VH-VL binders against q0atu2. Designs and how they scored, part 73

Target 1, 119 residues: q0atu2
Amino acid sequence: MLDKKARIRTSREYRNVFEKGKRLSGRFLIIYYVENALDNNRFGFITNKKIGMAVIRNRIKRQLRAIVREYQGQVKNKHDIVLVARAGIGKSSFEGMEKDYIAIMKKAGLFARNANKID

## First folded at step 21 (VH-VL)

Design mm38
Fold by ESMFold2, fold request of step 22:
Structure mm38 (fold): chain C 119 residues (1-119), chain A 122 residues (1-122), chain B 111 residues (1-111)
Amino acid sequence: as target 1 above (119 residues)
Amino acid sequence: QVQLVQSGAEVKKPGASVKVSCKASGYTFTSYDINWVRQATGQGLEWMGWMNPDSGDTGYAQKFQGRVTMTRNTSISTAYMELSSLRSEDTAVYYCARDSGYDSGVFYFDYWGQGTTVTVSS
Amino acid sequence: QSVLTQPPSVSAAPGQKVTISCSGSSSNIGADYVSWYQQLPGTAPKLLIYDNNKRPSGIPDRFSGSKSGTSATLGITGLQTGDEADYYCGTWDSSLSAGYVFGGGTKLTVL
């Protein structure tokens, strides 16, 4: 679980990322990201109703939060980052979501240290 | 069975543009990013950037920012790289290559096109 | 020259062993997996090694890879005249201009 300071909380904060930020798509995820004025990162998560029922959307949010928590220490500071689940994410595995996240975060230039896991 | 087949050689004058095509077959085109890599005669490989065929998203190496445009036509599984304001130093073989990032989280180029020679001469 | 440093050339007789080094930094080899590419004369590069030490199907086990710290090594045993080629290391670089980087290449001569 992300701490209180690492969360995007308000509609204004989300809107700032969507309006001012850059966007990159992977297979299962879209990230929006923008530099913030803080000394830390903040993360937000969006699952829309097209993903599935509430229990499915909540499971996906929990999985994405776990992935972000695992790699947050390697993310370049001073960014607000919103993860948006794409349609079709419900058919992915946790590992598939994780690999997708790593790929798009690398291509966005957001890792200060490469986040590869040693399996 | 995966193949990347590129367009034929081009001869251009300084200041012109060139657009190289790369037709993919044997896999789902929209599932993998296409990268472009060039190689001047007798020189090493130089990465130019990546393009996501599903979204059209791109990321360009800083050296080419402002001169390169990478696009695609998903209906014919074809990627394109256009380089503008050509100079003699742009004379090179240009390769398209498929990257592995979405399968593994680790980037490497598992399949390459045959290359397209672009000659820029006065 | 390149972000990743390789010797410009190496040579050995058929049947012998060579190694090709690739030196980088904490933002590339030190932080990510290394791949190796073989480029035979007049041809496109071909993936030879991925994930530091894994071989794609069809690559014989006399090709090997390893990584230690910010350096990687390609090993080739039982050299054949058909191995005469240029060899490139490559990896992702996470520095300010994040992107893929190649070594400068090593020309292998079998004589």
Scores: ipSAE 0.813, ipTM 0.914, lowest interface PAE 0.8, mean pLDDT 91
Fold by OpenDDE, fold request of step 22:
Structure mm38 (fold): chain C 119 residues (1-119), chain A 122 residues (1-122), chain B 111 residues (1-111)
Amino acid sequence: as target 1 above (119 residues)
Amino acid sequence: QVQLVQSGAEVKKPGASVKVSCKASGYTFTSYDINWVRQATGQGLEWMGWMNPDSGDTGYAQKFQGRVTMTRNTSISTAYMELSSLRSEDTAVYYCARDSGYDSGVFYFDYWGQGTTVTVSS
Amino acid sequence: QSVLTQPPSVSAAPGQKVTISCSGSSSNIGADYVSWYQQLPGTAPKLLIYDNNKRPSGIPDRFSGSKSGTSATLGITGLQTGDEADYYCGTWDSSLSAGYVFGGGTKLTVL
């Protein structure tokens, strides 16, 4: 699990990201990202019913959190980032999901300049 | 077999716009980004930007911000690159290239179009 | 002028080995995988190496790639006349304006 301070928790926080942030679509994910006034990044996760049953949505959410957690140290600071799972994500392996996340984050320019090698 | 086929050569005057097309076949068009790379005569490759055919999202090199527009028509699996306010320095061969980044998280261009020569002269 | 630095030209006789260097920084080669492209005269570029050292189907094993730190190297053994071409390295740059960057290119002449 992500640290509490690293999570977007309130509807207001989510709304802020959606209204002021940039949107970028990957194959399985959509990210909304905006700079925040904090010293840390915060992540939010959305898995709508179109993804599937609650069990599936929860699984996807766990997987996304795992991916975010693994790469969080390489993400540029002071950002609120919301990950929205797309309908086709259920067809993807964990690895596919991870690669999609990496690709999107790179395109968004959210990885630090001096980040370690990203596979 | 993956194939990218580009439109024919263009001759334009300074200040005009040019729109180059790139028709993709042999794969799911919306599953891979299309990148545009140009090469001036006797010069190296210059990356212009990427376009996601599924969402229409784009990312342009800073040098071309405000002058380049990358679009697509998914119904015919065709990507477009429009460059406006043309200058003599824009004379180059323009390539479209498929990006395999979504499959691996690593960006590289595994398939290229044959190139489109754009000549800008008064 | 290019973000990645390559020697402008290299030359060798048939059968010889050549290496082409590609120098970058921590925001590009130091942070991501390097690809190499071959451009034969009058043709479009062709993917030669990806993920630092992997060859696409159809690329002979006499072509090799390696990466160390912020530099990458393309190796060509058993040089053939057909290898005469321009070679470009490329990778993703995670600077303020994220995007793909190429080297300046290296013209390989087979003597």
Scores: ipSAE 0.913, ipTM 0.955, lowest interface PAE 0.5, mean pLDDT 95
Fold by OpenDDE, fold request of step 22:
Structure mm38 (fold): chain C 119 residues (1-119), chain A 122 residues (1-122), chain B 111 residues (1-111)
Amino acid sequence: as target 1 above (119 residues)
Amino acid sequence: QVQLVQSGAEVKKPGASVKVSCKASGYTFTSYDINWVRQATGQGLEWMGWMNPDSGDTGYAQKFQGRVTMTRNTSISTAYMELSSLRSEDTAVYYCARDSGYDSGVFYFDYWGQGTTVTVSS
Amino acid sequence: QSVLTQPPSVSAAPGQKVTISCSGSSSNIGADYVSWYQQLPGTAPKLLIYDNNKRPSGIPDRFSGSKSGTSATLGITGLQTGDEADYYCGTWDSSLSAGYVFGGGTKLTVL
């Protein structure tokens, strides 16, 4: 799992991202992102009941955390980013989720200039 | 078979606005972004921006921000690009193109419209 | 003026091989996959190469792509008269204003 300092943990932190952040929608994900005053990025994950049973939601959350960890070093610093899983994500493959994440993050301009893992 | 069919040629005066349409067929319209690319006569391709037909989200090239608006009508699988405050330099062929970014995480344009000629002259 | 740099023109005789270069930076070619587009005279562009070196269905294997560092190359072997066209490279740029960028285009003349 992500380091504690790299996680959005409180309702206040989530609310801040939703109120002040920008929103972009992909096929399976919605991303809210805003600059923070820290030296690191923080990530939050939301999987609601529309996705499916608790087992499915937990699986999706684990998969999204894995994706975020994989590309964490490529993301521009000083951002709070919340990933909201869309209803159709439960039928998507891990690779599909990954590609969607990459696409949205690129659109958001959140990948660093030297994001060589993207190539 | 994927197909993008654009509206016909336009002739506009400087300062006016033009709205070009792009009707998609052969695939799920809301599953792929539509991009707009223009090409002045004898010049190269210039990317203008992207539009997500599902959410309506857009991203414009900095050059066109404040002057371009990309929209869609999902009921008829049609994307629109409106360019305002037209000037002679906007005379070009405008293309819509489908983006495969959501499928692969890589942005490229796999299908193109036939192009729409927009002429701006006084 | 284009973010990606291409030679304005190249030429060769039928049957020969030509290469078209595309030079960028660490924020575009250096950071993402490159695509190539063919534009025949009076027609819309067509996807020729994607993901640096992959060909869409219908594109003959005479066309090839490669990428190294911040540069990409399009190769055309067994040049045919019908290959006379403009060729553009393109990729996603992750600089301050993220977006797609094209090369200036290369006019290929078959002698």
Scores: ipSAE 0.914, ipTM 0.955, lowest interface PAE 0.5, mean pLDDT 95
Fold by ESMFold2, look of step 21:
Structure mm38 (fold): chain C 119 residues (1-119), chain A 122 residues (1-122), chain B 111 residues (1-111)
Amino acid sequence: as target 1 above (119 residues)
Amino acid sequence: QVQLVQSGAEVKKPGASVKVSCKASGYTFTSYDINWVRQATGQGLEWMGWMNPDSGDTGYAQKFQGRVTMTRNTSISTAYMELSSLRSEDTAVYYCARDSGYDSGVFYFDYWGQGTTVTVSS
Amino acid sequence: QSVLTQPPSVSAAPGQKVTISCSGSSSNIGADYVSWYQQLPGTAPKLLIYDNNKRPSGIPDRFSGSKSGTSATLGITGLQTGDEADYYCGTWDSSLSAGYVFGGGTKLTVL
């Protein structure tokens, strides 16, 4: 579970990330990210209807939250980060989503230390 | 059988641009990022950046920001690297390489093109 | 000066062992997996070792890798004249301008 302060909550907060942020796409995920004025990170998650039924979307959202929580300590602070599930994510495993997240976070320059976590 | 086949040698004058191509085969082109790495004669390898052929997203090494553009044409499974405002120190062999990141979360280059020699001289 | 430091050259006789070191920092080798590349004379680099110590298919077990702290080591046993090449370590660097970094390369001569 992410700390309440570590969540993007409002439509305005989400729009700020989409409008002002950078975007990087992996195989299963797209991240949008922007520096914030806080001393901590905030995360948001989007699984739209195209992903599948509500049960599937809820499962994927839980898995993404678990991944973010697991690696949260390695993310550089002061960022708002929105994870958008791509349509093909339903074919991925938890490990596949995790590897994708690690890859795009490294390429975004947000992910500092992860060699010991991947093992 | 993964292959990356690059375009032929180029000779350019300072101030010109060069565009090197890299045609992929034996795998799904859009599933892996293409990186570009160069090597001046008798020197080491220098990473230039990555390009996601699915999205067109790129990340460039700071040294090349503003001079390099990495693109692709997915219909022919081909990646491109264009370097502008060429200088004599840009004389090098330019390699494309496929990166492993989306399979493993760890970046390494599992397949390389044969290299393209670019000579910049006046 | 490359971000990762390798000896410029090493040499040994056929049948012997060599090691090639690669020294980095907490933002690269200390935080991520190391790969090694072999570049035979006049050719493109080839992946030799990934994930610190794993070999791609077709790489003989005479080639080995290890990592400790911020340093990595490539080991080559049973040296053959065909092993004469340049060897590069590489890894992701998470410092200010995140990106991939290579060592300066080590020329192996088999005498």
Scores: ipSAE 0.821, ipTM 0.914, lowest interface PAE 0.8, mean pLDDT 91
Fold by OpenDDE, look of step 21:
Structure mm38 (fold): chain C 119 residues (1-119), chain A 122 residues (1-122), chain B 111 residues (1-111)
Amino acid sequence: as target 1 above (119 residues)
Amino acid sequence: QVQLVQSGAEVKKPGASVKVSCKASGYTFTSYDINWVRQATGQGLEWMGWMNPDSGDTGYAQKFQGRVTMTRNTSISTAYMELSSLRSEDTAVYYCARDSGYDSGVFYFDYWGQGTTVTVSS
Amino acid sequence: QSVLTQPPSVSAAPGQKVTISCSGSSSNIGADYVSWYQQLPGTAPKLLIYDNNKRPSGIPDRFSGSKSGTSATLGITGLQTGDEADYYCGTWDSSLSAGYVFGGGTKLTVL
């Protein structure tokens, strides 16, 4: 599981990202990202009702956390990043989500190194 | 089959703007980013930026920041690249190219337009 | 000046093998997959290799790609006159201003 210190947890933290951050859309994800004043990155996850039932939303959130955790070491430091699941993500594979995440993060300039897709 | 068809050649004066179009067909236009690449005569390829046809999001090479604008009209599956404050150095063939990044997480250009020659001269 | 370095030209006789190198850094070739493009005279570039070593449909197996560290190589065996073209490597660069970067291009002449 993603370290608590690496998680956006408060409404104020989320609002800060949405108000001050940049936005990029992928196929299945939208990311909001902004620099923070910390020594670590923090991630937030949003899966709203358009994704599907609660069990689906929870599954998607778990999968997104797994993806973020996998590539956490490659992300440039000192950023707050919120992942918003798009409606179509419920029909996507884990691999599809991962590829979308990688593409968006690359275009956002947030990957520092070795941000390759799964072979 | 996937096709990208670009607008015709342009001749412009220095300081003017040029807007090149790229009409896509054979695939879902909003599912793949469109990139623009130019090539001066006898020179190499130069990446200019990407545009997400779905969201309208863009990312430009630093060299062209403030001077390039990439847009799209989804109703006609057409991407546009506008370059302003033209200089003689902007004389080149401009290509649109489809990006497979969202499908693979890796950026490469699998389909290209035929190119549009833009000549900037006094 | 191109971010990725290629030899300006290479040449060989028909039937021979040629290799084209592409040198980069840890922020581009060292960090992402390399693609190769073929540009025949007077035409638009064509995807030749992607993901370091994969060929799109329609590309013969005479064309191969490899990557090691911060360098990539395009190999062409059984050289044909129709292979005379410019070849470009490219990849995503994760530097401060993230974007795609190309090599300077290599002109292949078939003797």
Scores: ipSAE 0.886, ipTM 0.947, lowest interface PAE 0.6, mean pLDDT 94

Design mm38
Fold by ESMFold2, fold request of step 22:
Structure mm38 (fold): chain C 119 residues (1-119), chain A 122 residues (1-122), chain B 111 residues (1-111)
Amino acid sequence: as target 1 above (119 residues)
Amino acid sequence: QVQLVQSGAEVKKPGASVKVSCKASGYTFTSYDINWVRQATGQGLEWMGWMNPDSGDTGYAQKFQGRVTMTRNTSISTAYMELSSLRSEDTAVYYCARDSGYDSGVFYFDYWGQGTTVTVSS
Amino acid sequence: QSVLTQPPSVSAAPGQKVTISCSGSSSNIGADYVSWYQQLPGTAPKLLIYDNNKRPSGIPDRFSGSKSGTSATLGITGLQTGDEADYYCGTWDSSLSAGYVFGGGTKLTVL
């Protein structure tokens, strides 16, 4: 799991990202991101009820948290990043979500090391 | 079969703008980003930027920031690249290309347009 | 100049083997997959190799790719006159401006 210090926790923190941050959309995800004043990254996750029933939304959140945790060491520091699940995400596989995340994080310039490195 | 068909050759004066079109067929246009790459005569390939046809999001190479605009019209599956304040150094063949990023998390250009020659001369 | 370094030209006789190098850094080749593009005279580039060493459908197995550290290599065996073209490596670069980068290109001449 993500450490408590690596979580966006308050409505004020979320609002700051949405209002001041940049937005970039993939197939299944939208990321909002803004530089923070900390020495670490923080992540937030949003799945609304239009995505599906609670069991589906909870599974998606768990999968997204697992993806973020796996690649968090490659993310450039000092960013607050909110992942918003798009309506079509319920049709995606774990691998599809993962590839979407990698692609949008690269295009946002947020990776210091690319997740698909072979060696 | 995936195909990218570009607009015809253009001759422009310095200081003008050019807008090149790229019509996609054979795949879901909004599912893949379109990139633009140019090549001056006798020179190598130069990446200009990417555009997401679904969202309209873009990312431009620093060299072109402020002069390039990449757009689309999803109803006709067409991407556009507009380059302003043209100089003779902008004389090149301009290509559109589809990127693979959302399929694999790895960017490469699997399909290319035929190219559009833009000549900038006084 | 280009962030990825290729020799400007290589040449070999039909039937021989040639290799084309592509040298980068930890922010590009060292961190991401490499692709190769073939550009025949007067034509658009065409994807030749992706994911370091994979061939798209229709590319014969005499074309190969490899990657080690911050360098990549395109290999062509059984060289044919139709292979005379410019060859470019390309990859994602995660440095300051994040974006795609190409090598400077290598002109292959078949003697």
Scores: ipSAE 0.836, ipTM 0.923, lowest interface PAE 0.7, mean pLDDT 92

